# VH-VL binders against L-rhamnose mutarotase (rhaM): the designs that were tried, part 19

Target 1, 108 residues: L-rhamnose mutarotase (rhaM), of Ligilactobacillus salivarius (q1wre3)
Amino acid sequence: MTVRLGQIMHVNPNYYDEYEKRHSDLPVKFPEMKKALKEAGAHNYSIYLDKKTGTLFAYLEVDDMDKYKAIAEMDACKEWWAYMAPLMDTNPDKSPVTFDLPEVFHLD
Below, E stands for the ipSAE of ESMFold2; O stands for the ipSAE of OpenDDE; V2 stands for 0.75 times the mean of E and O plus 0.25 times the DockQ between their complexes.

## First folded at step 8 (VH-VL; framework fv_bebtelovimab)

Design d1 (from b22 with light chain S96D; at its last look DockQ between E and O 0.08; V2 from the best seeds 0.00; counts 0 for: pae E 2.6 > 2, placed apart)
Fold by ESMFold2, look of step 8:
Structure d1 (fold): chain C 108 residues (1-108), chain A 122 residues (1-122), chain B 109 residues (1-109)
Amino acid sequence: as target 1 above (108 residues)
Amino acid sequence: QITLKESGPTLVKPTQTLTLTCTFSGFSLSTWGMGVGWLRQPPGKALEWLALIYWDDDKRYSPSLKSRLTISKDTSKNQVVLKMTNIDPVDTATYYCAHRRGYSYGYAFDIWGQGTLVTVSS
Amino acid sequence: QSALTQPASVSGSPGQSITISCTATSSDVGTYNYVSWYQQHPGKAPKLMIFDVSNRPSGISNRFSGSKSGNTASLTISGLQAEDEADYYCSSYAGDDTVFGGGTKLTVL
């Protein structure tokens, strides 16, 4: 069953343009990440940036949450995190500091 | 075992273009994540990063020197070439090429060549 | 782009522990996500001693350890030996630029 996810992350304001560039590299530089996201049924994946604060707002839909959660254990994901980490707030394992948001409204 | 070796002229005249070649073995620049960087060290001075090229031809340059630098690779020959234009006596340094094994290895240069001293005549 | 500040020199006697600091300047806009340390003996190429703040490459003595607190990374050498006498450089990666500190000459007394 499809799960809708809303998330907040933070990018360093000095690197807004580089963040956008590096994120656009995902399908080309990190083909195993693209494949893993597709296999988990991740879709309608959008990230919005508030340039006043550096706040990123992500929305995505995921068909298989077990496969999606398993992405974090992939070597390709660790490389993707390391690629992005210099630009944003990260945990010790280089994953983005992420705050999950509850869905409070949905209209089909 | 990964090895790198720098080659090129040891004495150059001001205004010339310096061409340095890094020949390496033990890895391929067709392998995902692999990169080769160039660095230099003027006599008695600190290390300075110059440029980097990755397996997918992604290229990065020191911002202060970008207008003078061109990096390229020949994957079939296991070579990376650095060109630096408009050479000046302040560019006298030992030049190193070095391996970078991927992003998750901390962006470190883990294996270095022996270095080649380039002297720019005054 | 930000600079990294190291002390010009440090010294210690055999068997002691010493620490070399590496601090981002106040004009620095990056974070210390990726700090590396290199040892360089006279006339030799630099050698990677520590990567990603605290990780040792294979074959590096466990007398070398790295840490970070705030804007300052540290290299600690325990059980100081004569062979440790060398120049030590920190390096950081912020955005897409690699920056080196000015180097620290370690003298073993």
Scores: ipSAE 0.434, ipTM 0.843, lowest interface PAE 2.6, mean pLDDT 90
Fold by OpenDDE, look of step 8:
Structure d1 (fold): chain C 108 residues (1-108), chain A 122 residues (1-122), chain B 109 residues (1-109)
Amino acid sequence: as target 1 above (108 residues)
Amino acid sequence: QITLKESGPTLVKPTQTLTLTCTFSGFSLSTWGMGVGWLRQPPGKALEWLALIYWDDDKRYSPSLKSRLTISKDTSKNQVVLKMTNIDPVDTATYYCAHRRGYSYGYAFDIWGQGTLVTVSS
Amino acid sequence: QSALTQPASVSGSPGQSITISCTATSSDVGTYNYVSWYQQHPGKAPKLMIFDVSNRPSGISNRFSGSKSGNTASLTISGLQAEDEADYYCSSYAGDDTVFGGGTKLTVL
């Protein structure tokens, strides 16, 4: 069963370009992270930035939520979090502060 | 297996500084993501979070008690120390230290010490 | 910093299902994503029963379940047993702060 996720995060206003740039490093420097996402069936993963507020809106679809959740335990994910942490709002463990959004509408 | 144990005085006089030590095993505060927190519970009352320290020495305090609290760690001894100044009878409570899990556990306190009752009395 | 409100007490008979609510007073729904539930028997330390709204730690009975709708998280205990009689606390992690509800005393009739 595919689950649709909507998330809000925040990026530092001084690092908008860097934030975008570093995502290009994901497949190159963090191939295990990308692989894990793909194996979890993550697809249509997009992140949008509101440059006025630094608000990030992430949307993704996940086929296997158990595998998806397990990604957080991977060293690759922690390394990715550490890599991105200077750019954005993070929890003490460097995971991004994320607000889950309820889906209030969907059209296939 | 993670275990935590609180130690310190069980009787303190008003205005004194309370020093409590949490000695733990089964994990290290040198490990990424690990945290240890202090909580308390007055007799018959609700739980209250006091402070938290992480592996990287990041410290968090209850907003209402921040001015009175100091948390520190000795990683080599697997100990976390909490100091609370200007103690008052209202601070009489069972004090707990607990292990904090990170993202995967929703930042819950998954393992607790047995707690130590601290009575503040003249 | 969000305050959490719980009912002071709930009761049920053995075999029944009961629900304990935990409502955030603030509208900061984002920080209310990390809800935990703790069980505490008299004279004992709290025990983690539910984390991240609906997940059970290893060893916790599947009779305990968690959910959330809006600003209200819920702990449901099915097949109520005498041993379930205890105080239950909800908690939320809000970035820099950790808050607890006032606790709910569950009586098994």
Scores: ipSAE 0.664, ipTM 0.903, lowest interface PAE 0.8, mean pLDDT 94
ESMFold2 (binder alone), look of step 8: mean pLDDT 89; pTM 0.928

Design d2 (from b22 with light chain N33D; at its last look DockQ between E and O 0.04; V2 from the best seeds 0.00; counts 0 for: pae E 15.5 > 2, off the site)
Fold by OpenDDE, look of step 8:
Structure d2 (fold): chain C 108 residues (1-108), chain A 122 residues (1-122), chain B 109 residues (1-109)
Amino acid sequence: as target 1 above (108 residues)
Amino acid sequence: QITLKESGPTLVKPTQTLTLTCTFSGFSLSTWGMGVGWLRQPPGKALEWLALIYWDDDKRYSPSLKSRLTISKDTSKNQVVLKMTNIDPVDTATYYCAHRRGYSYGYAFDIWGQGTLVTVSS
Amino acid sequence: QSALTQPASVSGSPGQSITISCTATSSDVGTYDYVSWYQQHPGKAPKLMIFDVSNRPSGISNRFSGSKSGNTASLTISGLQAEDEADYYCSSYAGSDTVFGGGTKLTVL
């Protein structure tokens, strides 16, 4: 079963371009992270930035939520979080502060 | 297996500084993501979070008690120390230290010490 | 004055299901995603029963379950047993702060 996720995060106003740039490093410098996402069946993963507020909106679809949740325990994920942490609002463990959004509408 | 144990004085006089030590095993505060917190519970009352320290020496304090609290760690000894100044009888409580898990555990305190009762009296 | 409000007490008979609610204030709703539940027997340290709203640590009975709707998290105990009689606290991690509810005394009749 595919689950749709909507998430809110925040990026530092001084790092808007860097935030975008560093995502290009994901497949190159963090291939295990990308692989893990793909193995979890993550697809249609997009992140949008409101440059007026620094608000990030992430949308993704996940086929295997158990595998997806397990990604957080991977060293690759923690390294990715550490890599991105200087740019973002993070929790103490460097995971991004993330607010889950309820889906209030969907059209196939 | 993670274990934590609180130690320190069980009787303190008003205005003094309370120093409590948490000695733990089964994990290291040199490990990424690890945290240790202090909580307390007055007799018959609710739990209250006091402070938290992480592996990278990031420290967090209860807003209401921040001015009175200092948390520190000695990673080599697997110890976390909490100091609370200007102690008052209202601070009489069982004090707990606990292991804090990260993102995957919703930042819960998954393992607790047995607690130590600290009585503040003249 | 806690950011999390719990009923002072709940009761149930053996075999029944009971639910304990934990309601966040409106100002804390946005960070109310990390909800934990703790069980505490008299004279004992709290024990983690539920984390991240609905997950059980290893060794915790499947009679305990957690859920959340809106700004209210709920702990449900099914098949109530005498040993379940205890105080239960909800907690939430919100940014730099950790908050606890006022606790709920569960009596098994």
Scores: ipSAE 0.324, ipTM 0.838, lowest interface PAE 1.5, mean pLDDT 93
Fold by ESMFold2, look of step 8:
Structure d2 (fold): chain C 108 residues (1-108), chain A 122 residues (1-122), chain B 109 residues (1-109)
Amino acid sequence: as target 1 above (108 residues)
Amino acid sequence: QITLKESGPTLVKPTQTLTLTCTFSGFSLSTWGMGVGWLRQPPGKALEWLALIYWDDDKRYSPSLKSRLTISKDTSKNQVVLKMTNIDPVDTATYYCAHRRGYSYGYAFDIWGQGTLVTVSS
Amino acid sequence: QSALTQPASVSGSPGQSITISCTATSSDVGTYDYVSWYQQHPGKAPKLMIFDVSNRPSGISNRFSGSKSGNTASLTISGLQAEDEADYYCSSYAGSDTVFGGGTKLTVL
């Protein structure tokens, strides 16, 4: 069962260009992260940046939520979080502070 | 200490299926991020990657050889097996198995077996 | 066929420095940072010398160093010694597969 996820995160305004670059590096520098997301059936994954506020808006679809949630326990994921952590708001474990948004409208 | 050793026939006939076994110690293929790959080197020629299997049973194959290759593991025996169908004299090479770690080693093959020469007869 | 190009041979005298290049096309591996270098003496298995462009495994001499500029990675060996005479291979991980260069024979004169 595919689940649609909407999320908000925050990037430090001093690092907008670096955030975009490091995300573009994900399939190259962290191919195991790309593999794990694909295994969970993550697709239509887009992140939009509002440069006025530093707000990141993410949308993705996930086919297997158990596999998606298990990504957080992977060493590759912890390395990815540590790589990104200097650029953005993070929790103590270096994961991004993320606010899940309820879906209020959908059109096929 | 991680060690790997290749075993299998040293002489095979064309059209046969080559079965090679990698027996290893010093790590478990049930450990997250662990992988074992197979590579070969024809006499006097360059190295060529063949296949890779990860701890989670995810498998990768060289695109040019994928239709002929099958990789599998037996975690309880610390073994990885490569099968290559329809052997031809061009497949004469030294075959290596090698340990692979993920991001921390840049996805390199950090420890190799000694290799085993497989000769395809006429 | 390899998307990584190495010179067929290089040579140097004891005590000198040499550099072996590994050039990728931008369509396959040119932007990837997962470049590794392997040394292979005759009759022996390959040995990992450099991973992740410039990192040295424990036990590898600091005479070996790696770098990358654009689509070209380089292995530099300083203070050449007779035992450095070997074949050297670069490789790169490109997501779903691993690619090797054709190899470079290093001769110590």
Scores: ipSAE 0.000, ipTM 0.589, lowest interface PAE 15.5, mean pLDDT 87
ESMFold2 (binder alone), look of step 8: mean pLDDT 89; pTM 0.928

Design d3 (from b22 with light chain N55K S96D; at its last look DockQ between E and O 0.64; V2 from the best seeds 0.00; counts 0 for: pae E 10.8 > 2)
Fold by OpenDDE, look of step 8:
Structure d3 (fold): chain C 108 residues (1-108), chain A 122 residues (1-122), chain B 109 residues (1-109)
Amino acid sequence: as target 1 above (108 residues)
Amino acid sequence: QITLKESGPTLVKPTQTLTLTCTFSGFSLSTWGMGVGWLRQPPGKALEWLALIYWDDDKRYSPSLKSRLTISKDTSKNQVVLKMTNIDPVDTATYYCAHRRGYSYGYAFDIWGQGTLVTVSS
Amino acid sequence: QSALTQPASVSGSPGQSITISCTATSSDVGTYNYVSWYQQHPGKAPKLMIFDVSKRPSGISNRFSGSKSGNTASLTISGLQAEDEADYYCSSYAGDDTVFGGGTKLTVL
């Protein structure tokens, strides 16, 4: 079953462009990360930036939540987190501080 | 298998500095994501988090006790040390060190030491 | 620095199901799914029973389950047994701070 996720993160105001730029590195420098996301059935994955506040809004759909959750244990993910950590709010383990949002509406 | 053990004085006088050592095994504080925290529990009271140190020497302290606490690590010895200054009888408690997990474990303290009772008395 | 509120005590008979609530006073805690539950028997160290709201560590009985709705997390113990009698603490991680509830004394009648 496909699960829709909405998430809030925050990026440093000094790194808005860099944040966008580094995502272009994902398929090239972190191909295993991309592969893992795809294997988990992640799709329609989009991240929006509010440049006024540094707020990131991420939306994605996941077909296999178990595989998706397992990505966090991968070295590829940790490397990606380390790569992005200087740009954004992170937990001590360098995972991005993420706030889950409740879905209050959906239209197919 | 992860294990932790607290050591230090069990009786301390007021105004003194309490130094506690956590000796652990089964993991290394050189490993990405690893953390060790200190907590305490006064007799018959609730658990309270005190401080936490991570593999990269990132340190976190309870806001209310930050001014009195210093946490440090010796990775080569698998030890974490907590110092608490200006000890008072109100600080009488069982002190625990515990292993902190990262994102995948919801940043929980998954393994605890047995705790050591520290009594503050004149 | 968010406070977590738990009932002081709950009770149940063997075989029953009981629930312990943990309510965050601030919305910040409720936004995260980093709620943990710990069991503590008298004179013993706390034991992790639930992490990340609803996940069980290896070796923990499936009689223990966790959930969250809004700013309230819940620990449910089904098929209550005598050995379940203990104090239970909820905890939440919020970036720089870790907080604990006041604890709940569970009595098995």
Scores: ipSAE 0.400, ipTM 0.854, lowest interface PAE 1.3, mean pLDDT 94
Fold by ESMFold2, look of step 8:
Structure d3 (fold): chain C 108 residues (1-108), chain A 122 residues (1-122), chain B 109 residues (1-109)
Amino acid sequence: as target 1 above (108 residues)
Amino acid sequence: QITLKESGPTLVKPTQTLTLTCTFSGFSLSTWGMGVGWLRQPPGKALEWLALIYWDDDKRYSPSLKSRLTISKDTSKNQVVLKMTNIDPVDTATYYCAHRRGYSYGYAFDIWGQGTLVTVSS
Amino acid sequence: QSALTQPASVSGSPGQSITISCTATSSDVGTYNYVSWYQQHPGKAPKLMIFDVSKRPSGISNRFSGSKSGNTASLTISGLQAEDEADYYCSSYAGDDTVFGGGTKLTVL
């Protein structure tokens, strides 16, 4: 069954354009990440930026949460995190500081 | 298997600097995402996190204690050292070091040392 | 600064199920992504029972399960046994801070 995820992250205001540019690089420079996301059934993946605060709002749908969570153990994922880390708030392992949001409303 | 052991003085006087050493085996702080943390538990009270150090020398400190704490590592000796300055009787506690996992383990402390009781004299 | 609130004590009879709650009172969203539960017997170091809300380390009985709903995480122990009598702590990682709940004493009657 498809799980809907809502998430908040934070990007450094000095790097809004670079964030967007590096994200568009993902399919080309990190093809294993794109492949892993597709294999987990990740779709409708959108990230929105509030330029007043540097807040990122992410929404995605995932068909296989176990495969999605397993992405974090891939070397390619660690390289992707390290690539993005200078632009945003990160945990010590370079993963983005991420706040999962509970779903409070859904309409098909 | 992963093991950790705390060592250091068991009795200290107020105003002294407490130095605790965590000696571990079964993992390396050269490994991506590996970390070691220090925690304490005053007698009969809850656990309190103190500090963390990671493979890339990234360091984190409890905000309320940051000015008194210094954490460091010697990767070749499999050791992590915590120093706490200006010791006070309220710092009497059992001190633990623990192995810190990353994202895939929800940043849990999965393996703990036995702990060492540090008593601050009057 | 965030608080994790646990009941001071809970009790149950052998064979019953009990649940220990852990509620974040902070306005931080997503605080419970990274909830862990620890068991501590008297005189012993804490032992990890549940990580990442609901996952069990190898060697932990499937009688222990974790969940969350909103800002509340729960540890459930089914088929309660005498050796389950201990203190239980929840913890969460929130950015630069790691926080622990105040602990819950489980008594097996």
Scores: ipSAE 0.005, ipTM 0.674, lowest interface PAE 10.8, mean pLDDT 88
ESMFold2 (binder alone), look of step 8: mean pLDDT 89; pTM 0.928

Design d4 (from c4 with light chain N55K; at its last look DockQ between E and O 0.56; V2 from the best seeds 0.00; counts 0 for: pae E 11.7 > 2)
Fold by ESMFold2, look of step 8:
Structure d4 (fold): chain C 108 residues (1-108), chain A 122 residues (1-122), chain B 109 residues (1-109)
Amino acid sequence: as target 1 above (108 residues)
Amino acid sequence: QITLKESGPTLVKPTQTLTLTCTFSGFSLSTWGMGVGWLRQPPGKALEWLALIYWDDDKRYSPSLKSRLTISKDTSKNQVVLKMTNIDPVDTATYYCAHRRGYKYGYAFDIWGQGTLVTVSS
Amino acid sequence: QSALTQPASVSGSPGQSITISCTATSSDVGYYNYVSWYQQHPGKAPKLMIFDVSKRPSGISNRFSGSKSGNTASLTISGLQAEDEADYYCSSYAGDDTVFGGGTKLTVL
């Protein structure tokens, strides 16, 4: 079944433009990431930036959550994390510090 | 197979600095995403996290104890060391070191040492 | 900062199912994805039973399952056995802070 995910992350205010630019590199420079996301059925994936605070709001839908979580085990994912890490708050393994948000309203 | 073992003094006096060593095998702390944490459990009480060190030398400390704690590693000896300053009788506890996995394991402590009881004289 | 709240004790008879809850405050958004459960027998080190809310390490019986609902994570033990009698702790991670619940003593009657 399709799972809806809402998440927040944080980007360093000095790097808003670089964040957007590097994110646009994902399908070209990290094609294995794009393929893995597609295979997990990730869709309607949007990231919004509040430039007053550096807060990123992500929404996506995922058809196969196990495949989606398995992306974190890929070498390509570790490279993607390292590529983005200088711009944002990260955990020690370079993954983004991510806060999952509970869904409080849904309208089909 | 991952194993960890705590070592250090079993009896300490108030105001001393407690030094605990975690010696481990079955993994390298140079491996991406690996970490070792320290936790404690006072007799009959709940587990309490103290500190954590990762493969890239990133360090995390319990906010309430941060001013008293120092964690370090020696990857050539497969050791992690915790120092706690200004020891007080309330610090009497069993101290554990534990292996910490990264994102794919929800940052869980998956393998623990046997623990070492540290008693602070009153 | 927030706390993880667990009931102090729970009991059940052999063969029954029991559930242990672990409730985070609404301020602890990250805790809902990174919940772990640990079993501790007297005099022994804790043992990881469940990670990432619902996943079992290799070698852990499928009698142990984890779930979440809203701000509450749950550990369920089915087919209760005498050796399940132990203390159980939930734990969560959010950035720079790792938190444990106060523990739940499971008694098998």
Scores: ipSAE 0.006, ipTM 0.639, lowest interface PAE 11.7, mean pLDDT 87
Fold by OpenDDE, look of step 8:
Structure d4 (fold): chain C 108 residues (1-108), chain A 122 residues (1-122), chain B 109 residues (1-109)
Amino acid sequence: as target 1 above (108 residues)
Amino acid sequence: QITLKESGPTLVKPTQTLTLTCTFSGFSLSTWGMGVGWLRQPPGKALEWLALIYWDDDKRYSPSLKSRLTISKDTSKNQVVLKMTNIDPVDTATYYCAHRRGYKYGYAFDIWGQGTLVTVSS
Amino acid sequence: QSALTQPASVSGSPGQSITISCTATSSDVGYYNYVSWYQQHPGKAPKLMIFDVSKRPSGISNRFSGSKSGNTASLTISGLQAEDEADYYCSSYAGDDTVFGGGTKLTVL
């Protein structure tokens, strides 16, 4: 079963370009992270930035939520989080502060 | 098995500084993701979070009490200390320390000490 | 700081199912992801019953379940037993702050 996720995060206003740039590093510097996402069936993964507020909106679809949730336990993910942490709002463990949004509409 | 135990004075006078110590076992505050928090509960009232310290010495405080609180850790002794200045009778409560889990546990307090009642009276 | 609102009390008979709600009332944060529930018997320390909205720690009865819809999290206790009589607190972690609800007294009739 495919699950659609909508998430809110926040990036530091001083690092908008860097945030975008570092995501281009994901497949190159963090191939295990990318692989894990793919294995979890993550697709149509997009992140949008509201430069007025620093608000990030992430949308993704996940085929295997168990695998997706397990990614957080991977060293690769923790390294990715550490890599991105200086740019954005994070929890103490460097995971990004994330707010899950309810889906209120969908059209196939 | 994780255990925590609060220690300190059970009777404090107003305006004094309350110092409480949390001694724990079963985990180390040198371990990634580990945290220890302090909470309190006035008699017959709700739980209130006070402060939290993580393995990397990151400290968090209740916004309303931040100016009065100082949390610190001694990893080698497996102890966390909470200091609260300018104590008032309104601060009379059972004080708890608790183990804080990381992302995997939704940052919940999964293990609590038994609590220690601190009475503030002149 | 986000405020969490719980009903002051709920009651049910043995064998019934009851639900305790926990609603975020902050206008700044409409949603919260890290909701936990704690059970507290008189004179005892709180006990974690549910974390991350719907997950149970090891050893917690499957009679306890958690869910969330919008800004309201819910704790459901099925097959109510006398031992379930206690105070229940919801809590939420929001990056920098941890908040608790006002607590709900559950009476088993």
Scores: ipSAE 0.120, ipTM 0.773, lowest interface PAE 1.9, mean pLDDT 92
ESMFold2 (binder alone), look of step 8: mean pLDDT 90; pTM 0.932

